# Designs tried in a protein design chat: VHH binders against Type II methyltransferase M.MthZI (mthZIM). Part 12

Target 1, 355 residues: Type II methyltransferase M.MthZI (mthZIM), of Methanothermobacter thermautotrophicus (Methanobacterium thermoformicicum) (p29568)
Amino acid sequence: MKTTHRIYFKNSADMNELKDKSINLVVTSPPYPMVEIWDRLFSELNPKIEETLIDEEDGLRSYNLMHEELEKVWHEVDRVTAPGGVVIINIGDATRKIGKKFQLYPNHVRTIDFFFDRGYQVLPFIIWRKQSNKPTKFMGSGMLPPNAYVTHEHEYILIFRKEGPRQFKTEEERKLRRESAYFWEERNQWFSDVWTDLTGVSQRLNHKNLRKRAAAYPFELAYRLINMYSIMGDWVLDPFLGTGTTMIAAACAGRNSIGYELDHNFKDLIESRINETLKLSNEIVMRRINDHIEFIREKNGKYYSENYKFKVTTRQEQDIRLYYPRTYKKIKNNEFEFFYQEVNPKKERQSKLNI
Below, E stands for the ipSAE of ESMFold2; O stands for the ipSAE of ESMFold2 at other seeds; V2 stands for 0.75 times the mean of E and O plus 0.25 times the DockQ between their complexes.

## First folded at step 4 (VHH)

Design s31 (from o03_7W with L50Y S53E S101D; framework vhh_4orz_3)
Fold by ESMFold2-Fast, scan of step 4:
Structure s31 (fold): chain B 355 residues (1-355), chain A 119 residues (1-119)
Amino acid sequence: as target 1 above (355 residues)
Amino acid sequence: EVQLVESGGGLVQAGGSLRLFCAASGFTFSDYYMAWLRQAPGKRREWVAYIYEGGSTDYADSVKDRFTISRDNAKNTVSLQMNSLKPEDTAIYFCAADFGDWRYPLDYWGQGTQVTVSS
């Protein structure tokens, strides 16, 4: 097994490198409109935004202009997404005081409206409650009604499907789909519409002047979504790649990827993260296996994995195959190939004896 | 108190057969994966055969098609049938119990039983 990963350091409002209907899964976390850290990026894309936000203190117009910039990217996402493809956008709403007025700017609503109006099915989506961002201070008038405000503690993982369910027409595709299955207990954890078990993470950035919010998009979030909404060998697109989390998660899951990022300064950090992840890639897949073995003993599973001989809960799990990237090769300045090793019970048993 | 006691070792000529037994006590035998391991003088420990909770088996390439591992949950025993023995099979053979968590070393080990195969 081999996967290909390409990075384009340019504005994803133009993805001319990608053919129409070529992408099966989009997983991304864009810059959030009206969240202060992104003001400069949006103003550089459209100078009217700085004027409206700072000089005129017009929050609604600023909100609309920022979304117009994101919608240039969503138009491209729509063009490249194949029928049956899924678009997943992690987005937070913004609470902010502009001039004298405090309010929430509902970014998720504008994003839903864009895809819904273009004929996508809005699938049940996930509320991600971030534990690491627990509020420590009250907003508004404390304990005195009515001028106190509820705490904003969650983001949305919005899920859109193009044209309807994906079809698997060949036996080869159906086999690969079965091999890409997840465990029963993973299904029960991952397909909850509320995620409270993933904290936002700050990447250890070893370079100055990188965007902090890109670091809050955790590997595990991307890894779950890729396993839930694609099969091995699919192409995953992230039009706001940042530090490379979606690409690295796709590689760990045996999927190809394409990422777009405005800031060329992320290039060295992405390569560093690839090298770090490869050293731990076996552990990522072994954790899934070990967690499964612990679970299945309590569950009293009735079926057996064909490839690994451990118990599983359902027949659909019998054909699961688990791979991890062992090495990678830089093919061009912007293109990487990952090479895989399937998990090997014999090798793992021998490793236990060397400890 | 957990105890694994191996038996059935001894001297055998090349091409011969031996059957090793391991009697387990002090834990719920049926909940553990069981393994046979060996260590020859001056060599590293190597696993030989593994039997999963559900009865599926796996073997090291060096013994595949010659050795057969089995378990009897009613008697709390695991056995290793060794056929077509070769001088390079000479080693101390250990019975081990495994929770099945590959992050950790094997949970319980026996004292071992010597197998010597003459040319």
Scores: ipSAE 0.057, ipTM 0.585, lowest interface PAE 5.4, mean pLDDT 86

Design s32 (from o03_7W with S56D F99Y R103E; framework vhh_4orz_3; at its last look DockQ between E and O 0.01; V2 from the best seeds 0.00; counts 0 for: pae O 20.0 > 2, placed apart)
Fold by ESMFold2 at other seeds, look of step 6:
Formats: structure tokens, C-alpha cells, sequence
Structure s32 (fold): chain B 355 residues (1-355), chain A 119 residues (1-119)
């Protein structure tokens, strides 16, 4: 088994390298409109934005212009997404004071409206509650009503589906779908509409051009979503690749991927992360099996994995196959091929006591 | 069956140059990443340079712009040109091959060749 992973260092408002309807899953986190660390990026894309923020102090106009820049990308996402494809956007609302006006800028609403207006089904989506102990920045009048403000500590993982449920027409596709199943207990954990078990990633990056763009989601967030909404061999797109988390998670899950990143300075960081994650890839995938074995021991399940002979809870889990990337090749600048080995749970547990 | 044989080591004055060679046999050379690593006495083995199967290269910060790795897939050889040598470059240099990860141990290792840089 082999997967292909490509990075394009350009603005994803133009994704002409991608054919219409070629992408099965989008997992991304864009720059968040009205969040201050992104002001420079948005102003570089449209200098009018800086004028509206500083000279006019017009938060609504700034917000609208920033979303217009993102919507150029969402138009391309719509074009490239296949029927039955899923678009997942991790986005946070912004709380911000412009001039004397404090408000929340509801980025999730504008994003939902974009896809809903274009015929996507809005699926039940996830509130990602980050753990935070930092003092509230925007308290308003504090203890004096009615001008105090709620602390804002969550993000949205919005989930959209294009043109109804995906169809699997060939036996090969249906086999890959069955092999791509997840365990019953993973389903129960992952398909919850509130996630509180994942810590946000605050990264200190030495690279000066990356510091303002470092509020990325963790590997585990992308890895769950990719396993939840794609099958092995699918094409996963991240039009705001950043540090490469979606691509790396796709590789660990046996999916192909394409990423767009405006800032070429991310190249070395992405390669460093690929190397680090590849060292641990077997352990990452084997953790799913080890967690399952612990779970099912206490459950006394009636069904067995056809491929690995451990117990499973449901008939749908019988054909699960898990692969990990053993090696990769850098084929040319910004293109990688990953080569896989199927897990061997019995042998790997005996040779690696810590998995 | 698999062999990696290093050569070209020796004693050289600081500021000098040396070229290491590694001859490979017993595996499909063109499919493998080739690398040089080094180990000074009492220190951990460290990465120096690598060359991907597609020909792209990468270097440790400590040797950037001084060392150049190259490969010849027709002859199954990899070489390391070492310029502007410093006493801290003194080490046993190992040729290694790996299919595409840097998981230790790497797939194949040579026996090493000594490089000594006198001050």
C-alpha cells in the first residue's frame, strides 16, 4: 500500500492543480477573521482590511472583508469536493474590541451560511472545548450587570456533506470501506458533539514568519476526523496546511493528501514533523489496537476480527485492517510517497512491551 | 549479504578537505536513502547528511555549507565531500542506508572510517 502527499506553496484561493470533484474529505483550520494574530495575513491579502481596522475602526466591515478572502478558498473547496464528500472546518469565533465596541464576531455562522446556501447538508458538528486556566481578557463590567461578558473558550468543528451520502459502487471500494471501519468504542468516543479531551496546541515557533499562525489543532483532532469521515486511499485536502498536521494524520491513517500553504517557511517544519511522527507511526496505530484489546477484555464480545482474531463488539468491525507508514520517499520538491506495513498485533506486542 | 564499505578516512589539518566514499552491495541501492552519521569518542552517534532516493539532500546544521553528499546509482556509491574541516569534526563516520525513515537502528550500516582533524 502506498499514499501520495503533495504540498503547493501558494494561495489556495486558486487550486487549479486539482480537478473538479477530486477530493473526498477536507479537514482544515483557516485563519480566524478578527482574531488579532491573523490581522497581518488578512491585510496582506487585502490592504483595505488594515484601513478598516485602524483608520475606520469598523469591525463589521473588517469582518466582512476577511470572510470575503476566505470565501475565495471556500469556492475552490466546493469545486474540488466530490459528491458525498465531507468538508470539515475547525474555526473559532473572535471576541474583540474595535474602538469602544466589544463583541463576538461569529465566524462559525458565516462559514455555515456559505456551505448551507450552496446545498451542503450541515451535519451535527462538534464543540471543541479547549482547556484554559488563563484569566478572562474581556470581562466587561466584571461583577456589575449587565455589561459583563461570558468567557470564550471553545472552537467549532463544522461538518458539511456535499450532495447526500457517499456511494460505494465497486467491490474494491466496498472492501476498502469495510477495512476502514473503526471500533465500536472509538465510535462512541469520537462521535460526540462536545470534545473536552483534546488540548489546544500553543506552539512557540522559532521561525519569525510562523509565530502568528501557530494556533494549530493537535494531531489527534485531525486523526480522529480523518478516520471518522474517509476510507483508506481517499484524498484529503487542507487548503490552510500550516504546520502539516492534516497531511501527517492522513498519512498515518492510510489516506492520500494535498495541502496548500501560502508561506513557504512552513516547509522545513512540515518535514521535521513528518520525520518525528513517522518514528512513532507504528506505536500511534498500535495504540488503537491496544486500547481496543483492553476495552473488549472487559466486554466479552461475541465477534472476532477476521484479520487479527481479537474480539470485536459488532459485525461491522470484523474486517478492520490497520496499516502504518513504515517509510516515505521525497519524490520531488513538496511531494512524498508513503509506504505501509500492515500491523501485526501479536508479534508487535511481544517485541514492543510498551505498546 | 548486505555490505556498506566506507573508505577515504584519515588525518587532516584543520581547514583541510577530505572525501569519504561508501560502496554498497546486496540490496536495491536506488530505492534507499543514503546517509552519513558520525560518532566522536564518548558521544552519541549523530546525523550528518543524507541523500534521498530522488536525489534531494539534507544536512545537519553543524555541517551545512561545508559538507556535500552525493550518490551514483549506477555504481552503487555515496560520497561525502568534507571541506573547511574543524577539530570538532573528528569522529568515526558511518555510511548508512534506510528505506525512508530514520528509525533506529537504520536498515543497514557500514563499519565506519576514522576522520581525525588536527588543530
Amino acid sequence: as target 1 above (355 residues)
Amino acid sequence: EVQLVESGGGLVQAGGSLRLFCAASGFTFSDYYMAWLRQAPGKRREWVALIYSGGDTDYADSVKDRFTISRDNAKNTVSLQMNSLKPEDTAIYFCAADYGSWEYPLDYWGQGTQVTVSS
Scores: ipSAE 0.000, ipTM 0.115, lowest interface PAE 20.0, mean pLDDT 85
Fold by ESMFold2, look of step 6:
Structure s32 (fold): chain B 355 residues (1-355), chain A 119 residues (1-119)
Amino acid sequence: as target 1 above (355 residues)
Amino acid sequence: EVQLVESGGGLVQAGGSLRLFCAASGFTFSDYYMAWLRQAPGKRREWVALIYSGGDTDYADSVKDRFTISRDNAKNTVSLQMNSLKPEDTAIYFCAADYGSWEYPLDYWGQGTQVTVSS
């Protein structure tokens, strides 16, 4: 097995490299409107935004203009998403004082409205509560009512589906779907409407300016979502690629991917992350197997994996097949092919016996 | 307390047959896969045969078509029928049980039984 991964270094408001209806899954986190680290980016895209922030001190107008810039990307996302495709957007609201007015700017509401108005089914979505070891900072009047404010420490993982449930009509597609199943206990953990078990990602990079520009979420967030909403061989898009997390997670999950990133300086960082992830790729997949085996000893599973012969909880898990990337090959600048090996439980077990 | 007790080892001429038995107690036998491993003098331990809790089997290439593993969940036993024995099959044979965690060491081990194949 191999997968293909392409990076385009340009503004994703124009994704003309992609044909209509060519993408099965979008997993992304955009720049967050009204979050200060993104002001420069938005102002470079539309200089009117800086005017509304500074000269006019008009937070609502700034918020609307920033969303208009993102909506150029969402229009392209809509164009390239196949029927039955899923669009997942990790986005946080912003709390911010503009002039003398403090408020929350509800980025998730504007994003939901965009896709809902265009006929997408809004699916149950996830509140991602990040853990932080930094102290909570109070805003407003502190201990004196009524002008104190709630600390905002969560993000949304919004989930949209185009044109109803995806159908799998050929036996080849149905086989890939069955092989792409996840374990019952993974389903219970992952398909929860609140996630508290993933920490935020430090944006500490080799260069401080890059840490100011990149949107980030942990590898595991992307890896879960890709396994939850795609099958092996699907095409995954991230129009705000950043440090490459979605692409790397897609590769580890046996999916093809396309990423757009405005800042060409991320190229070497992404390749460095690819190399580091390959050193651990077998462990990522074997962790899933080992966690399952530990779980199933307590669950008393009644079915068996046809490919690996350990117990599973449901009939739908019987055909699970797991691969990990061993190496990659550059095809041309910014295009990579990953090459896979299926897990081999007997060889892995023989290796552990040190025989 | 968990016990795995091997029996049936001994001396046999090349081309002959032996059947090894392993009696298990102290755990839920039907939930575990059972294995035979062997260690020849001066060699590292190697797996020989595996039988899953559901009854499917797998074999090392060196013994395929000559050895047959089977289990009896009612009696908590696993056996290894060894046919067409060769001098290179000489080893201490160990019965082992594992839930399939892929973590070393395997969950339970027997004390081993010697099999010696003379030319």
Scores: ipSAE 0.000, ipTM 0.338, lowest interface PAE 13.8, mean pLDDT 86
Fold by ESMFold2-Fast, scan of step 4:
Structure s32 (fold): chain B 355 residues (1-355), chain A 119 residues (1-119)
Amino acid sequence: as target 1 above (355 residues)
Amino acid sequence: EVQLVESGGGLVQAGGSLRLFCAASGFTFSDYYMAWLRQAPGKRREWVALIYSGGDTDYADSVKDRFTISRDNAKNTVSLQMNSLKPEDTAIYFCAADYGSWEYPLDYWGQGTQVTVSS
């Protein structure tokens, strides 16, 4: 098995490198409208935004213009997403005072409305409750009613499906789908509509905006979503690639990827992460296997995996195949091919047994 | 209490055969894979043969086509049929049980039985 990964350092409002209906899954976390760290980026995309941030009445003009910039990207996302494809957008709402009004700016609502208007099915989505680094900060007047506000502790992982359920018409496609299955216990964890077990990952970088992006979008979030909503060999798109998390997660999951990132400062970091991924990619798959074996020991599974010589809970899990990237080839400055090794139960168990 | 008790070892001439037995108690035998490991005096322990809970088997290259592992879930026993024995097969042979381990340590293992193959 081989996967291809391409990175374009340009505005994803124009993804002319991508053919119509060529993408099976979009997983992304855009810059959040009305969150102050993104003001500069949005103002650079549309200079009119800067003057709206000092509006004397409220932030509605800022909110609308920022979403108009994101919607240029969503139009491209719609064009490239294949029928049966899924678009997943991790987005936070913003609380902010501009002019006379403090309010929540409901970014998730505007995003839902865009895809609803284009005929997408909104699937049950996930509330991602992040760990807070500032648990004592108060919104409003502290302990005194009525002007105190609840804390804003979550983001939304919005899930949109294009046209309807994906069809698998050939036996080869159905076989690959079975091989791309997840464990029963993973399904029970991943398909909850509330995620409380994932925290943002922070990197110590010189550029503060790079660090903030890294903290917002953890590897495990992307990895789960890719395994839940695509099969091996699918093409995963991230139009706001940042530090490369979606690409790296896709590679670890045996999926191809395409990423867009406006900020060239991420180039060296992404390449560094590719190299680090190869050193740790087997650990990701081994962790899944070890977690499964520990789980199934107590569960007393009824079915057996011929591929890996362990018990599983359901018949569908019997065909699971697990791969990890072991080498890569840089094809161009922005294009990589990853080559895989399937986990080998005999070799892994021999390594444990021989001391 | 969990117990694995090996038997069937002894002295045999090169080219001969032995059958080792391991009697297991104290756990749900059919749920575990069973393995045979060996350790020659003063040398590192090495894996020899493995039988999974589903009945599939794996062998170390050094014993492939000479040794056969089998299990009897009704009697809670695993056996190792050792044919065409060589002096290099001289070792203490250990029975081990594990739920499908991909990491150390093994769940259970016995105290071993000595196999000596004369030249």
Scores: ipSAE 0.138, ipTM 0.635, lowest interface PAE 4.8, mean pLDDT 86
ESMFold2 (binder alone), look of step 6: mean pLDDT 85; pTM 0.853

Design s33 (from o03_7W with D98E S101D Y104Q L106F; framework vhh_4orz_3)
Fold by ESMFold2-Fast, scan of step 4:
Parts: sequence; structure tokens; C-alpha cells
Structure s33 (fold): chain B 355 residues (1-355), chain A 119 residues (1-119)
Amino acid sequence: as target 1 above (355 residues)
Amino acid sequence: EVQLVESGGGLVQAGGSLRLFCAASGFTFSDYYMAWLRQAPGKRREWVALIYSGGSTDYADSVKDRFTISRDNAKNTVSLQMNSLKPEDTAIYFCAAEFGDWRQPFDYWGQGTQVTVSS
């Protein structure tokens, strides 16, 4: 097994490197409109945004202009997404005072409207409530009604499907789909519409300015979504790649990936993260196995995995195959290939049987 | 109380055959992986055959194509058919069981049965 990963350091409003209907899964977290750390990026894309936001103090017009910039990317996402493909966007709403007016800017609504208006099915989506040690801050009039404001503690993982359920027309595709299955207990955890068990991650960056612009969604979030909404060998796209989380998660899950990132300063960080992740890739898949064995020991499953010589809860889990990347090669300046090893319970057992 | 009791050992001439049995009690036998291991005089223990709860089997290279492991879940027994025996197969043979967790050592062990192969 081999996967291919490409990075383009350019604006994803133009993804001419990608053919129409070539992508099976999009997983991304864009810059959030009206969240102050992204003001400069949006103003660089459209200078009118700074004038509207700072000089005119018009939050609604600024919000609309920022989303118009994101929608240039969503038009490309729509073009490249194959029928049956899934688009997943992690996005937070913004609370902000512009001039004399405080309000929430509902980024998730505008994002839903874009895909819904284009005929996508909006699937049940996930509220991601981050575990956070941020100090408790009160907004508005403190303890005095009615001018106190609710705290904002979650982001949205929006899930859109193009045209309808994906079709698996060949026996090869159906076999690969079975091999890409997840465990029963993983399904019960991952397909909840509320996630409270994942924290945002802070990346230690060499340059402080990169830290402010880094996408902050965790590896585990991307890894779950990739396993939930694609099969091994699929192409995963992230038009806002940042520090490379989606690409690295795709590699760990046996999927190919393509990422776009405006900031060339992320190149060395992404390559560093690839090297660090390869040292831990076996541990990632072994954690899934360890969690499964502990679960099934208590529950005593009815079915059996010949691949891994343990019981499973359902017949669909019998064909699961688990791989981890062992090595990679840099094929071109912007292209990497990962090479895999399958988990081998026979080799593990042979080591323990010779005592 | 969990017990594994081996039987069927003895003296046999080179080229001969012998069948070992292991009777298990005190646990849900069909849920366990069953193994045969051996320890030659003055040597460390080595595994020879393993049968998984699903029925598939594995063998050490030294006994491949000569030994066959099988199980009878109705009788709670596992057996080892040994063909084309050699003097170097002389050892105490142990029955062992585990719940299917290949990360851990065997849960239960028998006391062993002696197999001696003469020239």
C-alpha cells in the first residue's frame, strides 16, 4: 500500500490543478469571518474589507465581504467534489463589537446556505465543544439582566453530501469499503452529534506570527472524519491546509490528500510534523486495537476477525484491515508518497509464544 | 477452578505418531485460543501449534506439515496429532489457553505431559 500527498502554496480560490469531480472528501477549517486574528488575511484578499470594518465600522458589510472571499473557494470545492462526495467544514461563529454594536456573526449559517442552495444534502452535523482552560469571561452587563450575553463554547462540524449516497459499482470498491470499516464501539463514539472529548491543539511554531494563523483543529478530529466519510485510497482535499493536520491524518488513515495553503512559511512545519507523526503512526493504530480488545473482552462479541484473530461485535467488522505508514519519500518539492505496513497479530503473538 | 489436563504422552519410536489431548474446565472453552508448547530437557520453552477461537491455526516451522492441532468445543478438548516424530521432538508438552488477547501472556497453563522419541 502507497498514498500520494500534494501541497500547493497558492490561493484555493483557483484549484486548476484538480479535475472536475475528482475529490471524494473535503475536510477543512477555513479562516473564520469576523474573528479578529483573520482580519489581516481577509483584508489582503480584499482591501475593501479593512475600510468597511475599521473606517466605516460596518460589521454586517464586512461579514458579507469576508464570506464572499470564502465562497470563491467553496465554488472550487463544489466543482472538484465528485457525486456522492462529502464536504466537511469545521467553522466557529464570531462574537464581536464593531463600533457601538455587539453581536454574534453566524458563520455556520452562511456556510450552510451556500451548500444548501447548491443542492447539497445537509447531513446531521456535529457540535464540537472544546475542552478548554480559558479563563471564564463575562460579556455585557455582568449579573444584571437583560444586557448580559451567553458565552460561546463550541464550533460546528458541518457535513454536506453531493447528490446522494456514494455508489460502489465494482467488487474491488466494495471489498475496499469493507476493509475501511470502523469498530462498532468507534461508530457509537464518532457518530454522536456532540463531541466533548477533543481539545484544540496549540502548535509550537518557530515564528510567533505563524502561531496566530495556524488552523487549531486536532489530528483526532480530522482522523475520525476521514475514517467516517471516506474509504482507503480516496483523495481528501483541504483548501486551507495550514499546519498540515488533514494531510497527516489522511496519511495515517491510508488516504491520499491534496492541500492548499497561502503561507509558504508552513512548508517546513508540515514536513517536520510528517517526520514526528511517522514515529507515532504505529501507536495510533495500536491504540485503536487496544481500545477494541478491552471493549470486546467485556462484551464478548459474536463474530470473528480472521485478519486480527479477535472477536468483533458485528459481521461488517470482520473484514477490517489496519495499516500504518512506516516511511515516506519526497518525490517532488510539493509531493510525498507514504508506504505502509499492516498490523500483523501473528508476528506479535510469535514473539510472545517463544518464552 | 480453571484446569488444563494433558494426556497422551509416552515413548514412541522415530518415524512414529502420537496424539496428545488437553481437557479444559472452569472457563468458557469456545472463547479461548488454545496452544501447545514444549520444553526440551535443559532448553527454553517454545511454541509448536496454536488454534484460535475462530478455528484457524498456526504452526512453528519445526513442526509444519507434521503436527495438526484441533479442538472439540462440545467436549472442551484440544488435541495435537504428531506425525513423523524425530528424537528432537522429545520434550514436555504443555497445553495453554488465552482469551484472545495476543498482547498478553497465556492466561492458563497445564502441568505438561512427557513425550520421548527413541531412535
Scores: ipSAE 0.013, ipTM 0.472, lowest interface PAE 7.3, mean pLDDT 86

Design s34 (from o03_7W with L50F S53E R103D Y104S; framework vhh_4orz_3)
Fold by ESMFold2-Fast, scan of step 4:
Structure s34 (fold): chain B 355 residues (1-355), chain A 119 residues (1-119)
Amino acid sequence: as target 1 above (355 residues)
Amino acid sequence: EVQLVESGGGLVQAGGSLRLFCAASGFTFSDYYMAWLRQAPGKRREWVAFIYEGGSTDYADSVKDRFTISRDNAKNTVSLQMNSLKPEDTAIYFCAADFGSWDSPLDYWGQGTQVTVSS
C-alpha cells in the first residue's frame, strides 16, 4: 500500500486544486472566531474585522465577519465533499469582553447552522473536555453573585454527513471496509459523546509567534476520527492544516490527505513531524494491538483473527488489517508518498523473544 | 503458582532425534501461546518454535523442517520433536508461555533442559 499527501500554502477559501465530490472525510480545527490569538489572522483576511473589533469595539459584528470568512471555506468544503462523506470540525466557543460587554460567542452554533441549512445530517457529536488542570483563573466578580461566570472548559467535535449513509457498491470496497474496522473495545471508547482522556497539545516550537498560531488538536484526536469515519485509501482534507496533525494521522491510518495552510512558515515543522512520525508509527499500531490483547485476555472472545493470531469479540474484527508507514518519498516540494508495512505477528513475537 | 517444567533433554549424536516435553500448571493452558527458546553457551537466547492457541505453528529458519512443536491441552503439555540434530543445536532449551502481548516480556518461563549434540 501507498498513500499520497499534498499541501497547498494558500487560502482554503479557494480550493480549485480539488474536484467536486472528491473528498471522503474532512477533519479540521479552524481558527476560532473571537479567540484573541486569531484576531490578526482574521484581520489579515478582512481588514474590516480589525476596525470593528479594535476601533469600534463591536463584538457581534466582529463575530459575524469572522464567521463569514470561515464560511467561504465551508462553501468549498461542501463543494468537494462526496455524497456519504463526513465533515468533522473541532471548534471552541469564545468568552470575551469587548468594550464593556462580556459574553460567550457561540462558534459551534453558527457552524452547525451552516451545515444544517445546507442539508447535512448532524450526527451525534462529541464534547471534548480537555483534562482538567487545577483552576487558576475565575471570570467575573470572584466569589460574589450574580456577576461571576462559569468557566468554559470544553470544545465541540462537530460531525456532519452529506446526503446519507455511504454506499459500498463493489466487493473490493466492502473488503477494504472490513479491513479498516476497529476493535470492539476501541468502538466503545471512541464512540462516546464525551472525550476526557485527551489533552490539548501545543507543538514544541522555537519561535513564539509560530507557537501561538500552532495551537493544534492532538494527534490522537485526529487518528481516532479518521479511523471512525473513513476507510483505508480514502482522501482526508484539512483546510486549516497548521502543523500537519491531520495529514500525519491520515498517513498513520493508511489514508491519503490534502491540507491547506496560509502560513508557509509551517513547512519545515510539517516535514520535521513527518520524519518523527516514521520513528513512532510502528509504536502506534503496536499500542493498539497490546491494548487489544490485554482487553481480550479477560473477555474470552468468541472469534479469531487468523491475520494476527489472537481472539476478537466480533466476527467483523476477524478481517482487521493493520499497517504502519515504513518509509516516505518527497515527490515535489508539496507532495509526499508513504509506503507501508503490514504488522507481522511472527516477526513481532520473534523480536520480543530475542533477549 | 505457575510452573513450566521441561524434560527430555540429554546427549545425542549428530543426525539423531530427541523429544522435549514441557508440563505446565497454575494457569489456563489452552488460552496461552507456547514457545520453545534456546540459549547456546556464550550466545543470546533465540526462539525456536511457536504454537498458537488455535494450533497453528511457526518455526525459526534454522530448525524449519527438522523440528515439530505440538501441544496436548488435555494434559497441559507442549512438546518439541527434534530430528536431524546438528552440533549447532546444542543449547539449553526453555519452554515459555505467553498470552500474546507484543511489548512486554514472556509471561512464564521454565528452568530449561540441556540438549547436547555430539559430532
Scores: ipSAE 0.045, ipTM 0.560, lowest interface PAE 6.3, mean pLDDT 86

Design s35 (from o03_7W with S53D G54S F99W Y104T; framework vhh_4orz_3)
Fold by ESMFold2-Fast, scan of step 4:
Structure s35 (fold): chain B 355 residues (1-355), chain A 119 residues (1-119)
Amino acid sequence: as target 1 above (355 residues)
Amino acid sequence: EVQLVESGGGLVQAGGSLRLFCAASGFTFSDYYMAWLRQAPGKRREWVALIYDSGSTDYADSVKDRFTISRDNAKNTVSLQMNSLKPEDTAIYFCAADWGSWRTPLDYWGQGTQVTVSS
């Protein structure tokens, strides 16, 4: 197995490199409208935004203009997404005081409206409640009603499907779909509409020896979604690639990827992360296997994986095949190919046995 | 409480055969993977044969087609049939049991049984 990964350092409001209906999964987290750290980016895209942010009496103009910039990208996302394809957008709402007016700017609503108006099915989406060791920040008038405000603790992982359920017409496609399955216990964890087990990327851990299965939010979040809504060999698009998390997660999951990023300065960081990830890519799939073995030890498995020599909960899990990227080649400045090794139970166990 | 007791070791001439036995007690035998490992004087321990809870088997390349591992779940016994023995097969042979974890050390070991193959 081989996957291809391309990065385009340009505005994803124009994705002319991609043909219509060529993408099966979009996983992205855009700059959030009305979150202050993104003000400069939006103002550079549309200078009128800077003018409206100075107006202390109406933040709604800024909100609308920022979403108009994102919607240029969503129009391209709509064009390139194949029938049966899924668009996943992780987005937070913004709480902000402009002049004397404090309010929430409901970014998720505007995003839902866009895809709903384009005829997408809005699938049950996920509330991601970020874990934080930060002290509680009070908003509004302290202990005195009624001008105290609820804290904002979550983001939305919005899930949209184009036209209807994806069809798998050939035996080859159906076989690959079965091999791309997840474990029963992973399904029960991942398909909850509330995620509380993932920490934000800025979260510092108190103890280095914490034995938690959840990875930091950027990688583990993308990795779960890619495994949930695509099959091996699919093309995953991230129009706001940033530091490359979606690309790296796709590579670790045996999917191809395409990313767009405005800031060329991320190029070296992404390449560094690729090299770092390859050294640990086996650990990602081994964590899934070890978690499964621990789970099934305490439960009754009625079926058996001949490939991995362990019990599983359902018949569909018998066909699971797990791969990790072993090496990569830089094909050209913006294109990488990853080459894979399947997990080999004999080789993995031999390391333990030959001591 | 948990015990693995090996038997059947001894001295044999090159080209000969031996059958090793391991009697297990103190755990649910049918749920465990069973393995034979060996250690020659002054050398590292090495894996020889593995039988899964399903009954499937794997062998080290050095013994493939010469050794056969089998299990009897009714008697809580695993055995190793060794054919076409070579002087290089001389070692203490250990029976081991494992729940199936891929990264933790083997759960249980026996005391071992000596196999000596003369030239």
Scores: ipSAE 0.063, ipTM 0.591, lowest interface PAE 5.9, mean pLDDT 85

